# VH-VL binders against q9y8q3: the designs that were tried, part 40

Target 1, 263 residues: q9y8q3
Amino acid sequence: MRRIGLEALERVLYPVIPVVVTAEHQGRVGGMLAAWWMQASFTPPILAVAIAPERYTYKLVRESGVFAFNLLDFKLVDKAPFLGDVSERLLPGKIREAGLNIVRGEVLGAPLIAEASAAVELELVDVVEAGDHDVFLGEAKAVYTVDDFRGGMWSLETYRPLMYLGRTRRPGPVYRVYLTPRGWERREIEFAGGKLKPLAEKRVRLISRVEEAVKASSSREEAVDAVRRILSEEGLDPSDAEYLVEDALRRAKSYRRRGQSSS
Below, E stands for the ipSAE of ESMFold2; O stands for the ipSAE of OpenDDE; V2 stands for 0.75 times the mean of E and O plus 0.25 times the DockQ between their complexes.

## First folded at step 20 (VH-VL; framework fv_axatilimab)

Design J3 (at its last look DockQ between E and O 0.06; V2 from the best seeds 0.00; counts 0 for: pae E 10.8 > 2, placed apart)
Fold by ESMFold2, look of step 20:
Structure J3 (fold): chain C 263 residues (1-263), chain A 123 residues (1-123), chain B 107 residues (1-107)
Amino acid sequence: as target 1 above (263 residues)
Amino acid sequence: EVTLKESGPALVKPTQTLTLTCTFSGFSLSIEGVGVGWIRQPPGKALEWLALIYWDDDKYYNPSLKNRLTISKDTSKNQVVLTMTNMDPVDTATYYCARIYYYGSDHYPFDYWGQGTMVTVSS
Amino acid sequence: DIQMTQSPSSLSASVGDRVTITCLASQGISNYLAWYQQKPGKAPKLLIYYASTLQSGVPSRFSGSGSGTDYTLTISSLQPEDFATYYCQQYYSYPYTFGGGTKVEIK
């Protein structure tokens, strides 16, 4: 073995089966494609997922305490950009725009993707800070499958999960890469392509404005007030300001500590 | 069989704009991941990268020259065009076009080169 | 900009000799390094990419090694046709940059 750079760490850890994390708060349903999840406990059954505070789904899970994991078949891979590349904050109704439907779980009422091959309803148990993400621990309260799961395992004649390999890096355009079910071939899906491109650009501008406002502020309260004004100017929900400020502070704190040895 | 060929004037006067065309065969800029770049070499000196264009029109320029360079493509003609404004005698060089390629996270350097065209800048 | 410092600038060697050429990057380039051979009046020819992978059709006497900032081209048994100038190039980040070249003279 030879040593490689830490920038490649997550690619070494792929492939993974991503889940779509869905949640609802006050009638708004959002979702995000997440690769950074795991099983954490058998008894009780606890699952974990890492979510950055900037994600709309972060807010939905923190506010509601209820969420779901959805496992998608590879036949839905072309819908992945709507789930993973844009925020409900910037594209209201993104799940419907992807041609997917929401149904309710029987135990917690969690929003589930009707077209998923499996779904798990989760009750939030704890949130653990892990640098620029928080790890959300959820106790599984229900699990659902399609008929492709039988005899205690998946029937692989018809079920092929998404197998995520990461995104392409510079130089070159950014694509999200999946392993196909046949021949270990790769399928590349453009990151926020087509009509989603302007939304991705808007997110970059928004996050940049938030970071500038946070740097210019002398207190957290001042930063939140400034970001609330930015959100209002953009036609976005000002109550999101706390989450965006926390995200910016989290990244700035990590950067400062690594960049300075004793100042 | 992959080939590239540069065409354009052999002599330009200072301050003029240079236009070079790369015509290639054996591959197409409709192929995902394919690009064409321009590199120059002054007589007896090292190579210098100028610009690069990919199949999806993504473009990159050497920042020391980017205010002077424009790169474009015509996929149907298998051509890439470089223009360079305000030519000066120090720009005298052999100009090459070359193919570059990527797939996923794997990217490659220039694997096929044209034979080059000498451009002399003098009064 | 990533500067590539190549040494030696020239060398003389006999047929059959083992020849090494070094290339130093001003920062880590994660093995995104190419080696080219250029004969007088000809375009460069790609020999090695990703620091150590031999381009198709290149003789096995050529090899590349190194990591981080330090990279080496080795010709294990120099042949008469290997008289040329050799260039390294990083393709880790823009602008792509080349070394100053190493002229190999057969003697």
Scores: ipSAE 0.005, ipTM 0.397, lowest interface PAE 10.8, mean pLDDT 86
Fold by OpenDDE, look of step 20:
Structure J3 (fold): chain C 263 residues (1-263), chain A 123 residues (1-123), chain B 107 residues (1-107)
Amino acid sequence: as target 1 above (263 residues)
Amino acid sequence: EVTLKESGPALVKPTQTLTLTCTFSGFSLSIEGVGVGWIRQPPGKALEWLALIYWDDDKYYNPSLKNRLTISKDTSKNQVVLTMTNMDPVDTATYYCARIYYYGSDHYPFDYWGQGTMVTVSS
Amino acid sequence: DIQMTQSPSSLSASVGDRVTITCLASQGISNYLAWYQQKPGKAPKLLIYYASTLQSGVPSRFSGSGSGTDYTLTISSLQPEDFATYYCQQYYSYPYTFGGGTKVEIK
């Protein structure tokens, strides 16, 4: 082995099987593709996932206390960009827009992706601040699978796990690379491609405004008010303000630490 | 509104190290796809790309100057810093910082530039 | 490295003239070509990116064309404010490289 830069850590950890984290609050259903998840406990059965406050799903999970993990078949790989590259904040109903349907879990009533190969209903039990992300701990209350799961394990006769390998490198076109173990079929999908591009750009602009507002504020309360106004101006949900401010503050703190350590 | 501004010494002696700071606003280097680069231009000459840093701390240097260049960022301060060692009179130029960003196949070149800062290398 | 050969290095033109500037890349750059305008004492201004896409706020008299290795900037009708130096730049691969520039002067 050779030593490489820490900046490559995330990429080194790929490929992974991402989950789609789904949650609902006040009738608003959202979801995000998350690569940073794990089983955290066997008894009780607890799963964990890292989510940044900037993600709309963060808000949904925090406010509802109920969420779900969904495993998608590779056949749904074309849906991944909607789930990973677009915020529910900017594209209301993005799961539906992705061509996926929602069904309710039987135990918690969590929103599940109907087309998923597996789903887990989770009750939020704890949130641990890790840095620019929080780790959400959820106790599994129900699990669902397609028929491919039998005899206590996946047969992989029909289920083709979706794996994420990462993004291609600059300066050429940037693609997200997805794989499945079955035949190692590979799909490269343009990052923020197609109709997602304007949304990606809008996100950049919004987050930039949020960060500027936070920096210009003398208190957290003032920042929240400022961001609330920004969201209102943009026709977005003002209730996101506190989360966006938190995200901005987290990033600022993290970058300060990183900068100091590198000096 | 996107703005960038270069700051640093106007005069550097030969063999000394130049440190330039780019302070920007209207965008964040914490956002995926965003980068900031440095470009210089000797008086009356063409533009030369020096270095580029992205949101994820990915860095690129002009190979002709790589051993002399270091680029870093402080996202919290909206700053990018360029250091160039062993300065020579030939390095006399206006130094610019500029923003780039990408989305998939949509790569945007340097769409916003600082006003530039003139750096003279002289004994 | 990809070399960008820009031509001509300078040209004289009159208001209303059609001006054409060419940029030749030493290899294919897949339309990752930008054009900048620079006036004396000012920073370059992005005019066109991805070979033919006009930057927001840039007058429609500016246009870009080309593919592969050969690209062209055209000013359909030169205006007084267009007298400047123009640069092409490839951002297909590192290191990014610029053309030598074309100074558009008043005839």
Scores: ipSAE 0.245, ipTM 0.738, lowest interface PAE 1.8, mean pLDDT 92
ESMFold2 (binder alone), look of step 20: mean pLDDT 94; pTM 0.956

Design J4 (at its last look DockQ between E and O 0.12; V2 from the best seeds 0.00; counts 0 for: pae E 11.9 > 2, placed apart)
Fold by OpenDDE, look of step 20:
Structure J4 (fold): chain C 263 residues (1-263), chain A 123 residues (1-123), chain B 107 residues (1-107)
Amino acid sequence: as target 1 above (263 residues)
Amino acid sequence: EVTLKESGPALVKPTQTLTLTCTFSGFSLTTEGMGVGWIRQPPGKALEWLALIYWDDDKYYNPSLKNRLTISKDTSKNQVVLTMTNMDPVDTATYYCARIYYYGSDHYPFDYWGQGTMVTVSS
Amino acid sequence: DIQMTQSPSSLSASVGDRVTITCLASQGISNYLAWYQQKPGKAPKLLIYYASTLQSGVPSRFSGSGSGTDYTLTISSLQPEDFATYYCQQYYSYPYTFGGGTKVEIK
């Protein structure tokens, strides 16, 4: 082995099987593709996932206390950009727009992706600040699988796991690389390609405005008010302001971790 | 308004290490897509790209100088730092930092530049 | 590395003249070509990107064209403020490389 730069850490950890984190609050259903997840406990059965405050799903999970993990078959790889690169904030009904359907879990009533190969209903038990992301701990209350899971194991006869390898390097068009172990089929999908491009750009512009507003503010309260105004001007939900401000502060390394010293 | 400003020593001795700081405003390297690069220009000569860093800490170097260059960022200060080791008189140039950005799958050239800082390498 | 060959290295022109500068890449760069203007003692200013897209605030007398390996900057009617050195740059692949520059001087 050779020592490499820490900037490559995330890429070194790929490939991973991402989950789609789904949640609902006040009738608003959202979802995001998340690569940073794990099982955290057997007893009780707890799963964990890292989510940044900027993600709309962050808000949904925090406010509802119920969320779900969904595993997608590789056949749905073309849906991944919708789930990973587009914010529900800017595209209401993102999951539907991606061509996916929602069904309710039987135990918590969590929004599940109907087309998923597996799903887990989770009850939020804790949130740990890790840095620019929080780790959400959820206790599993129900698990669902397609018939490919039998005898306590995936047979992989029909289920083709979706793996994420990362993004290609700059410059030029950036592609997300997806794989499946079955035959090692590879898909490269252009980041923010096609109709997603305007939404991706809009997201960047919004976040930039939020960051500037935060920088220009002398207090957190002032920043939140400023961002509320921005969201209102953009025809977006002003209630997202506190989360966006939180995200901006963390990313600027000016945030004091709750109950912990800054790293 | 986007602004960038280079700072560092005007004079460096041969074999010494040059450290330049780019302080910028009007944008943030916490913003997805944002990047800052360094370009130098010897007196009366053409421009040469040196290094580039993006918001996600992705870094790129000119291969001809890679072993001598290190680029880093401090997002809290809106600063990018370039270090160049083993300076030689041939490295005498005006050094510029400039903004670059990447939106979606589209990338752009350097749209905003600092005024540049002249660095002379001499014994 | 992609070499950018810019021509001419210098030219003399008068106000009102049509000026054309050429940039040749050693390989195809898929229109990832930028043009900069630089005045003495000043930093380069972006004029055109993606071969033909005019940067905001740049006068319409500036235009870019080309594809593949061959690109051209055109000033339709040279103005007094246009006397400067112009550079092309490819940002198709790393390392980014610049042309040698074209100095536009007053005749």
Scores: ipSAE 0.334, ipTM 0.766, lowest interface PAE 1.5, mean pLDDT 92
Fold by ESMFold2, look of step 20:
Structure J4 (fold): chain C 263 residues (1-263), chain A 123 residues (1-123), chain B 107 residues (1-107)
Amino acid sequence: as target 1 above (263 residues)
Amino acid sequence: EVTLKESGPALVKPTQTLTLTCTFSGFSLTTEGMGVGWIRQPPGKALEWLALIYWDDDKYYNPSLKNRLTISKDTSKNQVVLTMTNMDPVDTATYYCARIYYYGSDHYPFDYWGQGTMVTVSS
Amino acid sequence: DIQMTQSPSSLSASVGDRVTITCLASQGISNYLAWYQQKPGKAPKLLIYYASTLQSGVPSRFSGSGSGTDYTLTISSLQPEDFATYYCQQYYSYPYTFGGGTKVEIK
């Protein structure tokens, strides 16, 4: 590997699968194509996206507290300029101008792109300042998909992910480059198989012991002491006890919130 | 205020390597879309584009001078360096550096030029 | 390479004249065309980009027009400071190429 300048950072990180972030405020639906997103938590299910304050969609999400992620099939690639290259401020109704339709989610009423291959309804739970962008954290409340998603995975014969590579750097007009994967090798590797199996079993036992010790303790300090002893018995570093206790407490808190919602 | 200034030798012997430095101020090559290029002009003749380097270290060269040109930058010093190998009397020209800019949908051709430096190749 | 052909190679004109310079590209360049002015001993100065957009600080007597392969620089009323050589340049496709130049001289 060789070191390169930080100015090339985002190019190195592409390709990515962008999402269209959609939101509504006072009857106006807007959207933006966003490459800088991630899943941030499984329990609760939290997604994150970076949005600059100047973006119209920023205002819509801040004001409504409800938004959606939309995943597009490559068949919609010709719509990307309307979504990613211009602001709703400059092209009112850009989603309709792109020939796309808005439908409402069943749980939050979030605006969804009807032609999307998948959509996720999100309730805003936090906004974190990160330099020239803010990171919006949304808890997923509903997810929708087309028939191409079956058996817990996409059927790549029928679903062509829209991937983004960045802007052209050749002389002349600037183009945004999109692609869809073709011809890659698929491999299925057994989770914790072979010689790794005893280690995976040990980890399961360790985590179970940590959780039991935390439940049995009446204070954080008691929990840390108990977990420190567990780590020593297992031949592990006892100084990790506070981290494992914190992890167990976070999982217990998340489970309690889910249980309250289901009661 | 945006300025660019070329520096380097005024006289080069045939077969030698020419090294020219463009020192600039009023902009940074850390800005997305920013680039610096080199253009030359033989006495009494038209302009000829030589090379271009962008903020992300992408480089482009005029294929008519294949493998003779190397362009590099030092962002911390606000400098761009051009080297040209195997100099010949036909390479006698004024050499300019100039700024180019692409940002989003905004792009400009060479909008700010240095004053130029005359390089004579003679034996 | 995209060949840029400028016409005329030189012209003589008087102060106050309307001057027209043409630039022909060997293939379409989608308005990615710049015009530069160069005075003797000086660097080129950008006048017009994207075929018709006037660079900041350039007098309004300069204008650009055209599309496809055919482009024109017009000086509506020539001034004493406009006697110079003018170059067109395409920035549509690699490599960048310049026209041969048009020298505008005092009649």
Scores: ipSAE 0.000, ipTM 0.444, lowest interface PAE 11.9, mean pLDDT 85
ESMFold2 (binder alone), look of step 20: mean pLDDT 94; pTM 0.957

Design J5 (at its last look DockQ between E and O 0.22; V2 from the best seeds 0.00; counts 0 for: pae E 2.8 > 2, placed apart)
Fold by ESMFold2, look of step 21:
Structure J5 (fold): chain C 263 residues (1-263), chain A 123 residues (1-123), chain B 107 residues (1-107)
Amino acid sequence: as target 1 above (263 residues)
Amino acid sequence: EVTLKESGPALVKPTQTLTLTCTFSGFSLSTEGVGVGWIRQPPGKALEWLALIYWDDDKYYNPSLKNRLTISKDTSKNQVVLTMTNMDPVDTATYYCARIYYYGSDHYPFDYWGQGTMVTVSS
Amino acid sequence: DIQMTQSPSSLSASVGDRVTITCLASQGISNYLAWYQQKPGKAPKLLIYYASTLQSGVPSRFSGSGSGTDYTLTISSLQPEDFATYYCQQYYSYPLTFGGGTKVEIK
C-alpha cells in the first residue's frame, strides 16, 4: 500500500449508492443527490445524511423537520447529475424539470419521488455539526418500495442499483460516472452541454458576494442583513440569508483547519 | 465585476526563475468548481496554455513544460502563483491569468482574463 | 495531445461582409470548443463556448457551428469593431490547446 494525498479521499471511498434527499416547506419542494449517508440505528430506525448549509434542501429540512430518502434505479441514471448539479435555489422546480413527479408519504406527508424504487419518510431528531456539513439524523417512520423488492430482499434480475463513482477528471471531459452491478454497466454523463453556464455564473457570483459581505460585517446580525439584500438583488429568497451566512462561516473554518487560509 | 491582474518582473535573465502572481476579485477559489489558469502569448504569435489549478488543489500542467512549472494558490488572498524555472529568450511573452470553472458535470472555457503582463527574457 | 489547425491565417474583408473562419481538431472534441476575439494590446475575449453557444453580451452576428473535428465561426455582417484576431480553443482534454489564430483585416 502507498500513502496518497487527502485531496483524493472522497474518490477513494466511491462507489457508493446515493439517495435523493427530498423535503418541503411552505409549498416549495426541493431535492439533492447525496452520497454521504448511512444507517445509524436499528432501534429506533435512524438514518443519517451530511448536508452543507448552502444547500437549499438543508433549509427545507431544518424548517419542516420532515424529509425523505429516495433510491433510484439505474434506468433513471440520466437524471442523477441534474438532481446533484442544479440547486433548487437557482432553478425552482428542478425535480419537475428533470421529468420526475412528487407524491406524498402516508405517515408524515413527506415529498417522495414517484419514480423511485424505494423511499423512506424521515422525521428529524438531531443535527450534529461535522465541519463544513451538518449530519442530519432522521427517524424512519415509513418505507415504500416497488415490486422489484420481494420476500424481504431486492431481485437484482430486475432492480439495478445506481452506484456513483465520482467525477472523471483526467483523462477526458468532466463527467459524473455511475455504475450498476447487473452486467456491470457503466455510464459517464454530462447533463447540460453548457446550457447551465448562466446559472453557474450566478452561483459563483453569489458565493463570492456572500463571503465578502460576511468578512465585512462585525456581527452575525449585520452579515445576515447584508446577505438578505444580496439575495433580493439576485432575485432570490431573502429568507435563505441565515443559511448562506452559516455556510460561509463553516467554509472559512474548514480552510483555516487545513492551513489553506494562511500564507 | 470579475477581475484578474497579473504581477511580476518585466525583465528576467536567461536561466532565472520567473514567479508570477494572479490577484483576482469577484470570485473565490473556495467555490466548488472554480479554477485559475495561466496562458502565454509570444509577441505576434498564438496563445499557449501553461497550467491550471482548481479550488480543491487539483493541478494540470502543459506536459511540454511540466518540469519547469509549479502552480499554487492562496485562497484567503485570492491569489494564484506560477513559477517557471530556467527561463530562455523563447519564453518572452505576455502572460495572462484567466478564470475557468465547472458546475457539476457542466464545464466551461476561460471566460475572464487579466490584462496580461509582458515578460522579456534577455541577457 | 489535440492539435488545433485554424484557417485562414489571415483574411481581408470589408464592413458588411460575411466572414467564415474554420478550426480543425486532430481528433473529435465533442463540441468542447471555444472561440475568442483578441484586439491588439488586449486580452482575449470569450465569444462562443460549447461550439455554438454565444457568451452573454456578444452580438448576435457572431455564430458558431460544427461538430466532431470541424468547427466554424461566422460573422454575418462584419462591423468596424470586429477587425481583430480570432482563436479557437479545445477544452475536451488536457493539455488545453489553441488554434494558430486568424487575423481579420480591413480590405
Scores: ipSAE 0.458, ipTM 0.779, lowest interface PAE 2.8, mean pLDDT 88
Fold by OpenDDE, look of step 20:
Structure J5 (fold): chain C 263 residues (1-263), chain A 123 residues (1-123), chain B 107 residues (1-107)
Amino acid sequence: as target 1 above (263 residues)
Amino acid sequence: EVTLKESGPALVKPTQTLTLTCTFSGFSLSTEGVGVGWIRQPPGKALEWLALIYWDDDKYYNPSLKNRLTISKDTSKNQVVLTMTNMDPVDTATYYCARIYYYGSDHYPFDYWGQGTMVTVSS
Amino acid sequence: DIQMTQSPSSLSASVGDRVTITCLASQGISNYLAWYQQKPGKAPKLLIYYASTLQSGVPSRFSGSGSGTDYTLTISSLQPEDFATYYCQQYYSYPLTFGGGTKVEIK
């Protein structure tokens, strides 16, 4: 083995089977593709996932206390980039827009992806601040699988696990690489055509405005109020304000740390 | 509103080092996917890309000028700095900074530019 | 490096004319091609990205087309404010490269 830079850590940990984290609050259903998850406990059965405050799903999980993990079949691989890249905040009905349907879990009533190969209803038990992400700990209350799961394990006769290997970056094409162990099929998926540009611009603008508001404020409360106004002006959910402020503050802290290390 | 503005000396002597600063607003280099690049244009000539820096401090340089160029950022100040060593009269040009970014798997070209700053290299 | 060959270098046209500018890449760039307009003493302005997508605020008389290595910018009906220099640029791979420019002058 050779020592490499820490900047490569995330990529070294791939491939991983991502989950779609789904949650609902006050009738707003959202979700995101997440690669940073794990089983944290056997008794009780606890799953964990890292979510940044910037993600709308963060809000949904925090507010509702109920969320779900959804495992997607590789046949749905084309939807994976969209689920990972697009924020529910900026595109209400993201899951639906992805061409997926929602069904309710039987125990917690959590929003599940109907097309998922497996789903887990989770009750939020704790949130641990790790850095720019928080780790959400959820106790599993129900598990659902397709028929491919039998005899206590996946047969992989019909279920094709979706694995994420990472993304490649170019000034142009950015590929997200997915594979499945079933036949070792590999897919490199690219969003092309500038289809996300309106969302991208809105995101960039919003984050900038939030940061400026935070900088201009003498207190967290003042910042939150300012960001509420910004969100309202942008036609977004004002209740996101506290989370966006938190995200901005964390980014500021991380920046300071980076600056100190580089100087 | 997105704005960029270049600042630096208008006159540089041969062999000296040029330092240009791009100050921008309306976006942040703390935002994933965001980058700022430098492009120059000699009088009456075509545009030439010089360097690019992203939010994560990833840097790219024009290979023809790589050994002379250094790009850096100060995210807290919304500034990007370009240094170019061993300036020559041939480097006389208007220097622009511009925003570039990608969102997920979608990349976009330079959509906002500064007004440019003219740099003359002369004895 | 990907070379961008733009043609013509200059052209004369009248108001109302259809104008076409061509950009040829030395290799395939998968539509990662932008068009800019530049007026004297001003910074370039993005017109088209991804070969054919119109930038917000740009008049519909501007259009882009092409694929692979060959791309075109078309002005369906030239307006007085359209007299300028136009540049293509690939952002498919580093180094980012521009075409040589096309100056659209009044006839």
Scores: ipSAE 0.611, ipTM 0.844, lowest interface PAE 1.0, mean pLDDT 93
ESMFold2, look of step 20: ipSAE 0.433; ipTM 0.773
ESMFold2 (binder alone), look of step 20: mean pLDDT 94; pTM 0.960
ESMFold2 (binder alone), look of step 21: mean pLDDT 94; pTM 0.960
OpenDDE, look of step 21: ipSAE 0.367; ipTM 0.765

